# VH-VL binders against b7kms5, part 243

Target 1, 80 residues: b7kms5
Amino acid sequence: DTFETVRNTIRIESEVDESLRQLCHEERITKETWLEAAYLYLCEKPEELAQVIQLAQERLSQRKAIADYKRAKTMQERFL
Key: E = the ipSAE of ESMFold2; O = the ipSAE of OpenDDE; V2 = 0.75 times the mean of E and O plus 0.25 times the DockQ between their complexes.

## First folded at step 13 (VH-VL)

Design xa45 (framework fv_maftivimab)
Fold by ESMFold2-Fast, scan of step 13:
Structure xa45 (fold): chain C 80 residues (1-80), chain A 121 residues (1-121), chain B 106 residues (1-106)
Amino acid sequence: as target 1 above (80 residues)
Amino acid sequence: EVQLVESGGGLVQPGGSLRLSCAASGFTFDDYGMNWVRQAPGKGLEWVSSINWDSGSTYYADSVKGRFTISRDNSKNTLYLQMNSLRAEDTAVYYCAKDIFRFDSWTLDYWGQGTMVTVSS
Amino acid sequence: DIQMTQSPSSLSASVGDRVTITCRASQSISDYLNWYQQKPGKAPKLLIYAASSLQSGVPSRFSGSGSGTDFTLTISSLQPEDFATYYCQQSYSFYTFGQGTRLEIK
């Protein structure tokens, strides 16, 4: 059997990346296979999938808020 | 699918006012920030103003602060730019542009065709 | 205010050529850099976002690289439809565009 794959680039929080890298090292797996397994597992658990989606939406909102704060701060510094 | 159509440009005297409109379709308008970007004849692009999805935040280039006001009506899928105290250097094609948040940053992914504003006596 | 400077302001090239355009920020902007293409009389089109990510539908001959203050846009094998003006844009602190690079037929 041959897997058909695509290359993706993602950006994740450094603290999360460090924790995930440690987990992958300890369990002798890769980030690619962990992501695939996590998604496939959650697709079979619709209640848990919904919770993960909610967390993802909350994290996205937090990232937008942080980015908005940074650009607002830069604008304020122009007059200080 | 995604369409942005600007209108309201024209010839105006220095010190005059104009209101530009941008009609959006093909996406959920109230989920995205919107922008105005202008380009003077034969010159480069200049960002003018940004408004977030719910109108809670607005931002302006220093060259237009106090003279231009960005606003939106989410019930009509329309973005506006009220331009007051117009000057010759405001002569430009004004583009409406939709942003998208990716990689912790905003990018202008779709643009309208522009509307020409000429400030001349 | 973050200044964006492009080099060169214009260049002439032939179909099939490898073309490189550079962009320099007056301060570090990490990878918050976008590239746009504009043809005469038309609105700009997004080519690359986050310094190196190719926008959906854009030909793979376009690529971007760089981080911090120095960035490049490369067209690996120039096609007739690529003759246009190219703009870089920082999104680290609102939006500032470079002055543009006009790519002309040699």
Scores: ipSAE 0.334, ipTM 0.832, lowest interface PAE 3.4, mean pLDDT 90

Design xa46 (framework fv_maftivimab)
Fold by ESMFold2-Fast, scan of step 13:
Structure xa46 (fold): chain C 80 residues (1-80), chain A 121 residues (1-121), chain B 106 residues (1-106)
Amino acid sequence: as target 1 above (80 residues)
Amino acid sequence: EVQLVESGGGLVQPGGSLRLSCAASGFTFDDYGMNWVRQAPGKGLEWVSYINWDSGSTYYADSVKGRFTISRDNSKNTLYLQMNSLRAEDTAVYYCAKDIFRFDSWTLDYWGQGTMVTVSS
Amino acid sequence: DIQMTQSPSSLSASVGDRVTITCRASQSISDYLNWYQQKPGKAPKLLIYAASSLQSGVPSRFSGSGSGTDFTLTISSLQPEDFATYYCQQSYSFYTFGQGTRLEIK
């Protein structure tokens, strides 16, 4: 009964964004309402929530590794 | 509350040496990379050195390479900067800064208050 | 070494003004760019990371944009506490800072 909202900025993988955008278009929903619904649904399913958290941790580790590699590579290209 | 406290600054003559320390608290020190950044009086910021969480990687600005050595003691939550062959242009406030990875990018999210190093005869 | 060039070096503005500061990298750095605020006698404070992400606790009047080589920091309505020096910083190849932009009261 309350529509107090907060605007957030998020960064997601391009292919994931494209797929999610297509899903939202086909189902006639928005990314923000999909995110709210997904979180609320998962909060009531602890086993599934744990699986999602595990995947999120894995994806974060991959992104960190890629960023570390890029930093190291650019330092090498500096005669370092 | 994250805190970084630098110490060890002072007056030194050209060609001399100093060792700076940075005592960290309020976060798991051995999970994060650490940096030294300096600022000469009235000038801008200059990154000096980086050390990885496990000391497996260190990097230096060209201006200090071969003269400065960054190190850390994770058992004491302390970061160090050994400065040798000091020059007048090394005169600056030296800041300790915590590295963090967010949004597929790296940033310095917390800084100490700095310690002044003056190289003068 | 990746060079960061900020403009202007200094700027005079009034409370309520919209202010923009620009930063240019000597090579493409994607969105590996951060913005810091520094007040006299104080350590720098993180404002924006990853070109456009607002640090927790920083007022929404601050915003960042850009990618590749050209970046902008915008303050939509200057407040008295915003008069400070602002620095951009690339994190693509460890850290190089711009020379800073000093915001002064008109």
Scores: ipSAE 0.284, ipTM 0.813, lowest interface PAE 3.5, mean pLDDT 90

Design xa47 (framework fv_maftivimab)
Fold by ESMFold2-Fast, scan of step 13:
Structure xa47 (fold): chain C 80 residues (1-80), chain A 121 residues (1-121), chain B 106 residues (1-106)
Amino acid sequence: as target 1 above (80 residues)
Amino acid sequence: EVQLVESGGGLVQPGGSLRLSCAASGFTFDDYGMNWVRQAPGKGLEWVSDINWDSGSTYYADSVKGRFTISRDNSKNTLYLQMNSLRAEDTAVYYCAKDIFRFDSWTLDYWGQGTMVTVSS
Amino acid sequence: DIQMTQSPSSLSASVGDRVTITCRASQSISDYLNWYQQKPGKAPKLLIYAASSLQSGVPSRFSGSGSGTDFTLTISSLQPEDFATYYCQQSYSFYTFGQGTRLEIK
């Protein structure tokens, strides 16, 4: 219990960011405190945590596929 | 602790062939893409080739396309680079490097010590 | 093919100095830019990824900034172990490295 903080930069889907920003504005909280609260809450709910991890894995897989498509397209354009 | 150890470098004549190996440990090898990057003496870094986690895709720099073949054996945690039709300009230290996907991009987060390939008569 | 150009090619500095190295891409690469440090006879080490994100274990005196075509690496207070060659690398279309910036003791 020290309240030492670290500054993090994260990249999230724009639609999710927009929705989260609106939620934070309406509830008068910050993205930082929402993230802390969400993580702490899920750590006490192992079944819900497992579901969140599953969704995260699916979203990561989708982002990798999109990035792979983009770099493959850029590489192949060199033949033309 | 992630470790990558290259081997197979040496002196070879122009037009010759050489096969490099990279032994990986300290991570789940078949979850990550692998790369070869080279550096000619006193020069900068040049990316050579990439292979994804399941060998489903491979890509090459134009300078080596058609001459080099990247492959991997996930059961042995080993990456390979088969180099054919070697030229003087292929003389370099060859590094293997592990990639990682972060922020919708790949970066090379761990590198081996390198193995020296000298192409000369 | 995306070309990466670093400036300067070499730089002399003293311990405690603030050092800035720049990197320019021939086309926009968004923030898909990484920085590496290489000491003589050693393999490169990742310092910064996604233009500004510090790799775990890298001292906080290192920072990166930039987007599009212009990028910078800054060392806020140079330490003896920081004398090395620094490379930028675009990851937008696989990998192209800059030519390197040699940081030398004054």
Scores: ipSAE 0.206, ipTM 0.806, lowest interface PAE 4.4, mean pLDDT 90

Design xa48 (framework fv_maftivimab)
Fold by ESMFold2-Fast, scan of step 13:
Structure xa48 (fold): chain C 80 residues (1-80), chain A 121 residues (1-121), chain B 106 residues (1-106)
Amino acid sequence: as target 1 above (80 residues)
Amino acid sequence: EVQLVESGGGLVQPGGSLRLSCAASGFTFDDYGMNWVRQAPGKGLEWVSVINWDSGSTYYADSVKGRFTISRDNSKNTLYLQMNSLRAEDTAVYYCAKDIFRFDSWTLDYWGQGTMVTVSS
Amino acid sequence: DIQMTQSPSSLSASVGDRVTITCRASQSISDYLNWYQQKPGKAPKLLIYAASSLQSGVPSRFSGSGSGTDFTLTISSLQPEDFATYYCQQSYSFYTFGQGTRLEIK
């Protein structure tokens, strides 16, 4: 009644998803409400938010590096 | 907002050279990889080359490898394609296109309007 | 090199029709498949990425589906501005485009 919601699709690491799913089951909450609570909590803590953003940047950089490695490997195999 | 403007196309003889430029605006140029994609008259799209955000890696389609060189100048927000040893089959409209990384994959989210390269005697 | 084959090469349809275009990869590309629209004399425009995700600003009548080797682009109710050439593109290993499907007025 007081909430407007949107549906989002996200892709996360399978091991992280499994761990989060287990936590939600044990605590009797949903993945949606965990995400909302985590973000709202961090918005009230600028120092912790900055650390989370740094970790997110590192994880994104790692995913890009993996994708780039796959490209390089494909190109190498074409000529060798 | 986001704009990519290609230039440098024209008529050139087989065996000749041309250098294409792509001027970028409306986004942080040095955060994104850039691509060249071409399209021969009346034909489909063919990916040509990509350069990452810091020029640390470049990749080419087999059809142009050894003849074309992709480069960028981040201080000028400009992408380049040096084309050497041009052949009739290189005749095409050349588009520059911006990369974006989503869902562990690269997608071409913005394209320029293209510049026509004609290789003919 | 991953080859992309589209079907059909051309299609005639009327405003209001449901249109389906298919794309097949020569090997599994998971969901690393994008769809582009190109109007005569203009640059391509991104419609769909990751097989089924709609690009911001693209009308909801466009949808994509599929994974592995077989993919589909659907336009649920064709509009006059939708007459164009459509391209699929794999992004699993660089970029390879399909040959294109030209959607023409019947």
Scores: ipSAE 0.298, ipTM 0.821, lowest interface PAE 3.6, mean pLDDT 90

Design xa49 (framework fv_maftivimab; at its last look DockQ between E and O 0.74; V2 from the best seeds 0.00; counts 0 for: pae E 3.3 > 2)
Fold by ESMFold2, look of step 16:
Structure xa49 (fold): chain C 80 residues (1-80), chain A 121 residues (1-121), chain B 106 residues (1-106)
Amino acid sequence: as target 1 above (80 residues)
Amino acid sequence: EVQLVESGGGLVQPGGSLRLSCAASGFTFDDYGMNWVRQAPGKGLEWVSTINWDSGRTYYADSVKGRFTISRDNSKNTLYLQMNSLRAEDTAVYYCAKDIFRFDSWTLDYWGQGTMVTVSS
Amino acid sequence: DIQMTQSPSSLSASVGDRVTITCRASQSISDYLNWYQQKPGKAPKLLIYAASSLQSGVPSRFSGSGSGTDFTLTISSLQPEDFATYYCQQSYSFYTFGQGTRLEIK
């Protein structure tokens, strides 16, 4: 009949998003179907999933460090 | 189930000191920054202080800088606020709140129920 | 200081109404804007983060929009449990809250 779906929002680095958008257009799929397929594919491949998780953790750590630096810098500029 | 429980509030004279505690459970305390936010009776919310997940960096609102010290003990899953040189303007309910990083930004996703601090002669 | 100004300060509405609350920042904060609900005697509860992202467990009748300096919280078809005070909060430079908007039953 129909799939139940959940609306979510995500934030993707601009260059990665542009590359993913081009891939999806070329393959005639959508970002959401690509994300679902990638996750389902990796669920049955523990070593490949672990590598993706490791990369994701590294990117998250870098984004968090940059965000922490930015909020601290904006506070210092206003109070000095 | 995330829970934050504040304690240590009470009545104190102007110029006095008080130490607040916030006991955390239901999440990996060491992974998250923590905050104190206060609300004077009948008034809005005011951010007081932030401490990052490893106690390396602390930040304060101008209204409390030099008088309040935020700290944490990750072995006890506990957040603290040492309040010195208290003023009548510090009278408020003090909430602890969990800091989370999502969508390249910071939010206060869980809050305790607060502890009342009254600074009065 | 980044100042956050909410309007209106108080609002009366009936069950079923569409309610809109606005929040203005004194400088651009991109989409680093959160919304909280607070009921009397209770702690604030996160509703919306990153201007438009719905927190888990929050009903879909709540939505947020805006970027830069102008933001809105919308409640479509107001319910009895939605009468509360609402706060916006910037997260660009730590935190500053708006003054709050009290939503009352008419």
Scores: ipSAE 0.326, ipTM 0.813, lowest interface PAE 3.3, mean pLDDT 90
Fold by ESMFold2-Fast, scan of step 13:
Structure xa49 (fold): chain C 80 residues (1-80), chain A 121 residues (1-121), chain B 106 residues (1-106)
Amino acid sequence: as target 1 above (80 residues)
Amino acid sequence: EVQLVESGGGLVQPGGSLRLSCAASGFTFDDYGMNWVRQAPGKGLEWVSTINWDSGRTYYADSVKGRFTISRDNSKNTLYLQMNSLRAEDTAVYYCAKDIFRFDSWTLDYWGQGTMVTVSS
Amino acid sequence: DIQMTQSPSSLSASVGDRVTITCRASQSISDYLNWYQQKPGKAPKLLIYAASSLQSGVPSRFSGSGSGTDFTLTISSLQPEDFATYYCQQSYSFYTFGQGTRLEIK
């Protein structure tokens, strides 16, 4: 038997990707299995899961603000 | 479920004005940007305007800039489009569309049924 | 403004066919390309975002590929409900749509 899987594409901060890639290489695991393991582990730890969710919300908010600023600048350039 | 219901369309003479509304439900309205996209009879889709989640930023297609004003009332979960100085080429079905932030960009994930605006003498 | 050109403007196909629609951007848009399906009298429906990501609830027979300026939408085995007009859209700099590809019964 094998796992039933889905293919996903993700975008993460390059600095985080570099760090995670190094960890995966050193430990001989993949990003896919690290993501699965991290989520499953945190599901059994409600307090830690809540902290991770808060960090994720903060990071999402920052990315939205940056993207919003960039598109505003693009619109200013378009109206020259 | 997400629902977007447009209203306010109709027949108007060239040079006239019209105000469209879009009533939203099924999601936290003030967390998302909103858009107007139009489609002339038998033609393709044309983006008209975008307003971000807090009304701090508005954007317009060159074809409507200076004539149309997008606004929203987050307390009423309603999006508006004020259309002034209407022209025959503004004749179209106007769609309200919700955006969603993915891959550091915005995609239009849900659309209303549309409301027809006809500009004719 | 970024211009989007679709090819072909229309095509005829039979149920069970593999259908390919192409979209070209006037400048590089990375993978900020979305595909929509529109049936007569209906609003557009999001099929694919970020060039290749399938929207929730969309059948797996739909797939997207490409990056930069050249993009493709593929329907691996055409079903009767797939006869519609398909639009690509760049979201790199606001929104510009292709002119649409009308998929018709052969």
Scores: ipSAE 0.484, ipTM 0.867, lowest interface PAE 2.2, mean pLDDT 92
Fold by OpenDDE, second read of step 14:
Structure xa49 (fold): chain C 80 residues (1-80), chain A 121 residues (1-121), chain B 106 residues (1-106)
Amino acid sequence: as target 1 above (80 residues)
Amino acid sequence: EVQLVESGGGLVQPGGSLRLSCAASGFTFDDYGMNWVRQAPGKGLEWVSTINWDSGRTYYADSVKGRFTISRDNSKNTLYLQMNSLRAEDTAVYYCAKDIFRFDSWTLDYWGQGTMVTVSS
Amino acid sequence: DIQMTQSPSSLSASVGDRVTITCRASQSISDYLNWYQQKPGKAPKLLIYAASSLQSGVPSRFSGSGSGTDFTLTISSLQPEDFATYYCQQSYSFYTFGQGTRLEIK
């Protein structure tokens, strides 16, 4: 317990966040230690890591598309 | 290291045209949206235009809509701004700026040093 | 259009001072608020994104807070290199900047 930590803010999709929160509660861990453990585990599992990266890329693309739609919509509304 | 270098600025008469370029390096250019932001002498910052990362969708401030055209050539890692029907109020330093997507929105995390456009008779 | 209003437009301070700059949006922009620093003859530099997240490489003396319509940039202990103009920017509907706050040496 003598290691340095960095405070990070993350924004997680609501359904995923709720599921993760419940899992952490049941397993008596935190989202922080879950993320650390999951990353370290995947670093030693190249095939699984590649799969997670692909999934993450897909989710990012979806988030970008949604955000772009939203801002475009706001622009259109200015003329109404 | 991310680098953005604008060029193409200069002196032009009202009603004239000018094309700006922004050479990008140090990142995967086609993964990011790009922007033009301008600053009149002694004034604040004004967003001009955005071109997104994938479909090439373009967006413009009302002040330049119909006169300016933003475009990109991913094979050359270059952003462009075609400026037509230039007006005196278009006089400004024009910056290109890179998007980054975080927390479900965009931020301009890197800027070029700008190129000066002067519209005067 | 979303309008951004900064306060004050200018202020004078001394090295070591705590400085606070505020920014108000004409409508709620959630936390889609960024802060930039600009020095004369230079391009703007990103300081804070998402209202309170510190950009990599930015000193920890800079901090941001707020959500909705009211936001604040704080410099806990002003350094000589911090004298510059600061801009808030909403990214809720593309981009709109505040008019800027010029921070001058007293």
Scores: ipSAE 0.739, ipTM 0.917, lowest interface PAE 0.7, mean pLDDT 95
ESMFold2 (binder alone), look of step 16: mean pLDDT 92; pTM 0.936
OpenDDE, look of step 16: ipSAE 0.729; ipTM 0.915

Design xa5 (framework fv_maftivimab)
Fold by OpenDDE, second read of step 14:
Structure xa5 (fold): chain C 80 residues (1-80), chain A 121 residues (1-121), chain B 106 residues (1-106)
Amino acid sequence: as target 1 above (80 residues)
Amino acid sequence: EVQLVESGGGLVQPGGSLRLSCAASGFTFDDYGMNWVRQAPGKGLEWVSTIHWDSGSTYYADSVKGRFTISRDNSKNTLYLQMNSLRAEDTAVYYCAKDIFRFDSWTLDYWGQGTMVTVSS
Amino acid sequence: DIQMTQSPSSLSASVGDRVTITCRASQSISDYLNWYQQKPGKAPKLLIYAASSLQSGVPSRFSGSGSGTDFTLTISSLQPEDFATYYCQQSYSFYTFGQGTRLEIK
């Protein structure tokens, strides 16, 4: 089989990235093929997909909150 | 499709007040921070104010702090900018702009077409 | 406050030209740098986010690079619709814009 690929940039939490790297190394796969396989698997598993989406939403909310805190902090520091 | 439509602009005398509105549609409004950015005629872009998505915390440029108030009504998907004690230098097109979160930072991915505010005697 | 300085303030170029615009931050902003395009009478349009990521729908002739304090926007082959004003913007501490770069037809 032949297919075209799209180059993507992603930013992953350090601990998760390290764990994923280790897994990929042990299993002789890449993060790219892991993401593809995981997504395709979940597409056939609606309940599991819903769980992953829920987790992803929670993580996103956390990241947003952290970012908002950081930029707010920068403004506060101007007065110090 | 994401849409942002500003309204409320017009002519006002120095020292006067004006309230701008931004009607949002095409996205979950309460999940995103919102912003006002202005542009004086023939000049560059200037960030005016931000309201956060969660806490509703508000932040202002020094040039408008104490005079402008940003607020939002999530039930109406509307962003507001209350402008008091207006000055000639506040004359500008005022844009509302939506935050997007990517790569652990914020970007203004969608803008309205703006509403013109003219402060003149 | 973080100051953003663009260079040049204006430039003239021809269709097909390679164009580069520079943006410098007064302090490190990591990769929290965005590029916008604005045409007369229109709202700004996002082109690049996170210094080098292309916004959906933006032609591939646009690219961004840099980190820390120095950033560049490149148009590999200028098209007629690319004549406009371009702004860099830091998003490290809310938002601050460069003064803009007016790209005019030669």
Scores: ipSAE 0.713, ipTM 0.914, lowest interface PAE 0.7, mean pLDDT 95
Fold by ESMFold2-Fast, scan of step 13:
Structure xa5 (fold): chain C 80 residues (1-80), chain A 121 residues (1-121), chain B 106 residues (1-106)
Amino acid sequence: as target 1 above (80 residues)
Amino acid sequence: EVQLVESGGGLVQPGGSLRLSCAASGFTFDDYGMNWVRQAPGKGLEWVSTIHWDSGSTYYADSVKGRFTISRDNSKNTLYLQMNSLRAEDTAVYYCAKDIFRFDSWTLDYWGQGTMVTVSS
Amino acid sequence: DIQMTQSPSSLSASVGDRVTITCRASQSISDYLNWYQQKPGKAPKLLIYAASSLQSGVPSRFSGSGSGTDFTLTISSLQPEDFATYYCQQSYSFYTFGQGTRLEIK
């Protein structure tokens, strides 16, 4: 039985990253161990996991809407 | 496994029309935007058109606006490109491409084999 | 329109060489830059997205860098299967591609 790790690259909001970095510094933990712990904790709590998934879906939808607005605006500006 | 299979290409006279199809499988079709990208013989890639996953928005390159119409049938997992008023400069291999949203942008992660459209002079 | 210009348009190299291809945008596109590889008679294949992120399944000898207007694709040790045409593409405002760089056997 061997434990393996994988390296991930992610992009998150600057304000969220700043808050998380400060939390990790204060508590003497790393962002990767915080992410692992948060996910594992939520997997044991179905109601809280469902709420987090809903928030994630809302945030993803918002980011897609912003990106779509930006590209649509650029397309319209080509006529001005 | 993601698969995109284009069809409908062929030889057509200037001023004629063709409809291309792209059959998609291996992913949830109605969750992703779809694209047409073309390549003239011996030339580079040119984006042609994009359709949103819900068909709510369509976008076109200036060279094809008013002549080409992108559409999709999510119940059939199929993307279409209706090409009208064809010109010699529309001669190209037409690729169907799936997008994916990563890092707040859309990237074309899977492409079909392409279908050849030849508009004779 | 955002114009993408690649340099060089063609390049001859030998297996084992370090190869560098550059791409320049007519305006700042942050890191919204992708690289594709196309072999004769085949569809393009995504290599790199967001300027520097390696697509799953792509060999680690490929790397990308840059932000704003100037971008670079590097192949650290060229292999026989790497002889192909390479395209950069901006995704800041839909899609425009560079003219392509044809990598040829020396």
Scores: ipSAE 0.498, ipTM 0.868, lowest interface PAE 2.1, mean pLDDT 91

Design xa50 (framework fv_maftivimab)
Fold by ESMFold2-Fast, scan of step 13:
Structure xa50 (fold): chain C 80 residues (1-80), chain A 121 residues (1-121), chain B 106 residues (1-106)
Amino acid sequence: as target 1 above (80 residues)
Amino acid sequence: EVQLVESGGGLVQPGGSLRLSCAASGFTFDDYGMNWVRQAPGKGLEWVSTINWDSGYTYYADSVKGRFTISRDNSKNTLYLQMNSLRAEDTAVYYCAKDIFRFDSWTLDYWGQGTMVTVSS
Amino acid sequence: DIQMTQSPSSLSASVGDRVTITCRASQSISDYLNWYQQKPGKAPKLLIYAASSLQSGVPSRFSGSGSGTDFTLTISSLQPEDFATYYCQQSYSFYTFGQGTRLEIK
């Protein structure tokens, strides 16, 4: 086995971030180790993994819709 | 492997029309927005047009509004650009480019090889 | 439309040099700024998105910084394959590109 890490930048909802930050503080773990553990756990739980993927797809679709709305609004304001 | 292949470029007289195509493979075409970006000989990049995944939204650079129409056929994995009333300043290599949505915005993560459009008398 | 101004228009450098290219937006675009590399006769390649995020597969010697109106692309130790033209692009209000910076061997 090789041990190599990668640095990620992610953007998440502030309320979710606050909740996760509190959990990590209380349990004395890091966001990095929690994310790794959560993913590995879900990989061994196919039905739970599928539910998480569905939620992720729904959240992504909503964020795309919001971004599309903002694009349309910006284009409209360009001609106001 | 993501691949985008443009075609349809050529020599056309001012006032003429051309239709460009971009054949996509290696990704789920109907999940992504698509773009046309052009580059005049020896010049920089200029965004031309964007279409979202379901054709619900289309957007154009001011220089091409009313003359160019972007469209897509998701059943054929193909993007199109209908170019009407062509002018000498439309002479450029036309690139097809795929959107990717990250950080609540879009960026162009993959590009085709380009197709040359020359508008000349 | 939002205008993007790059400087310098061209730059001569040697392998191993630290190279810095700047980009200025005519209005605030937050961090909705991308950097592309284009080699002669080839299509552009995405290097950096969201001002500072490195695209997968791009060498770590490339980095981006900035927010609002002023942005910078840095190559920490120039390699032979890095001689190319670099473009910034705003994605805040549809796409506008800078004029490009040609990086040439000294």
Scores: ipSAE 0.324, ipTM 0.814, lowest interface PAE 3.1, mean pLDDT 90

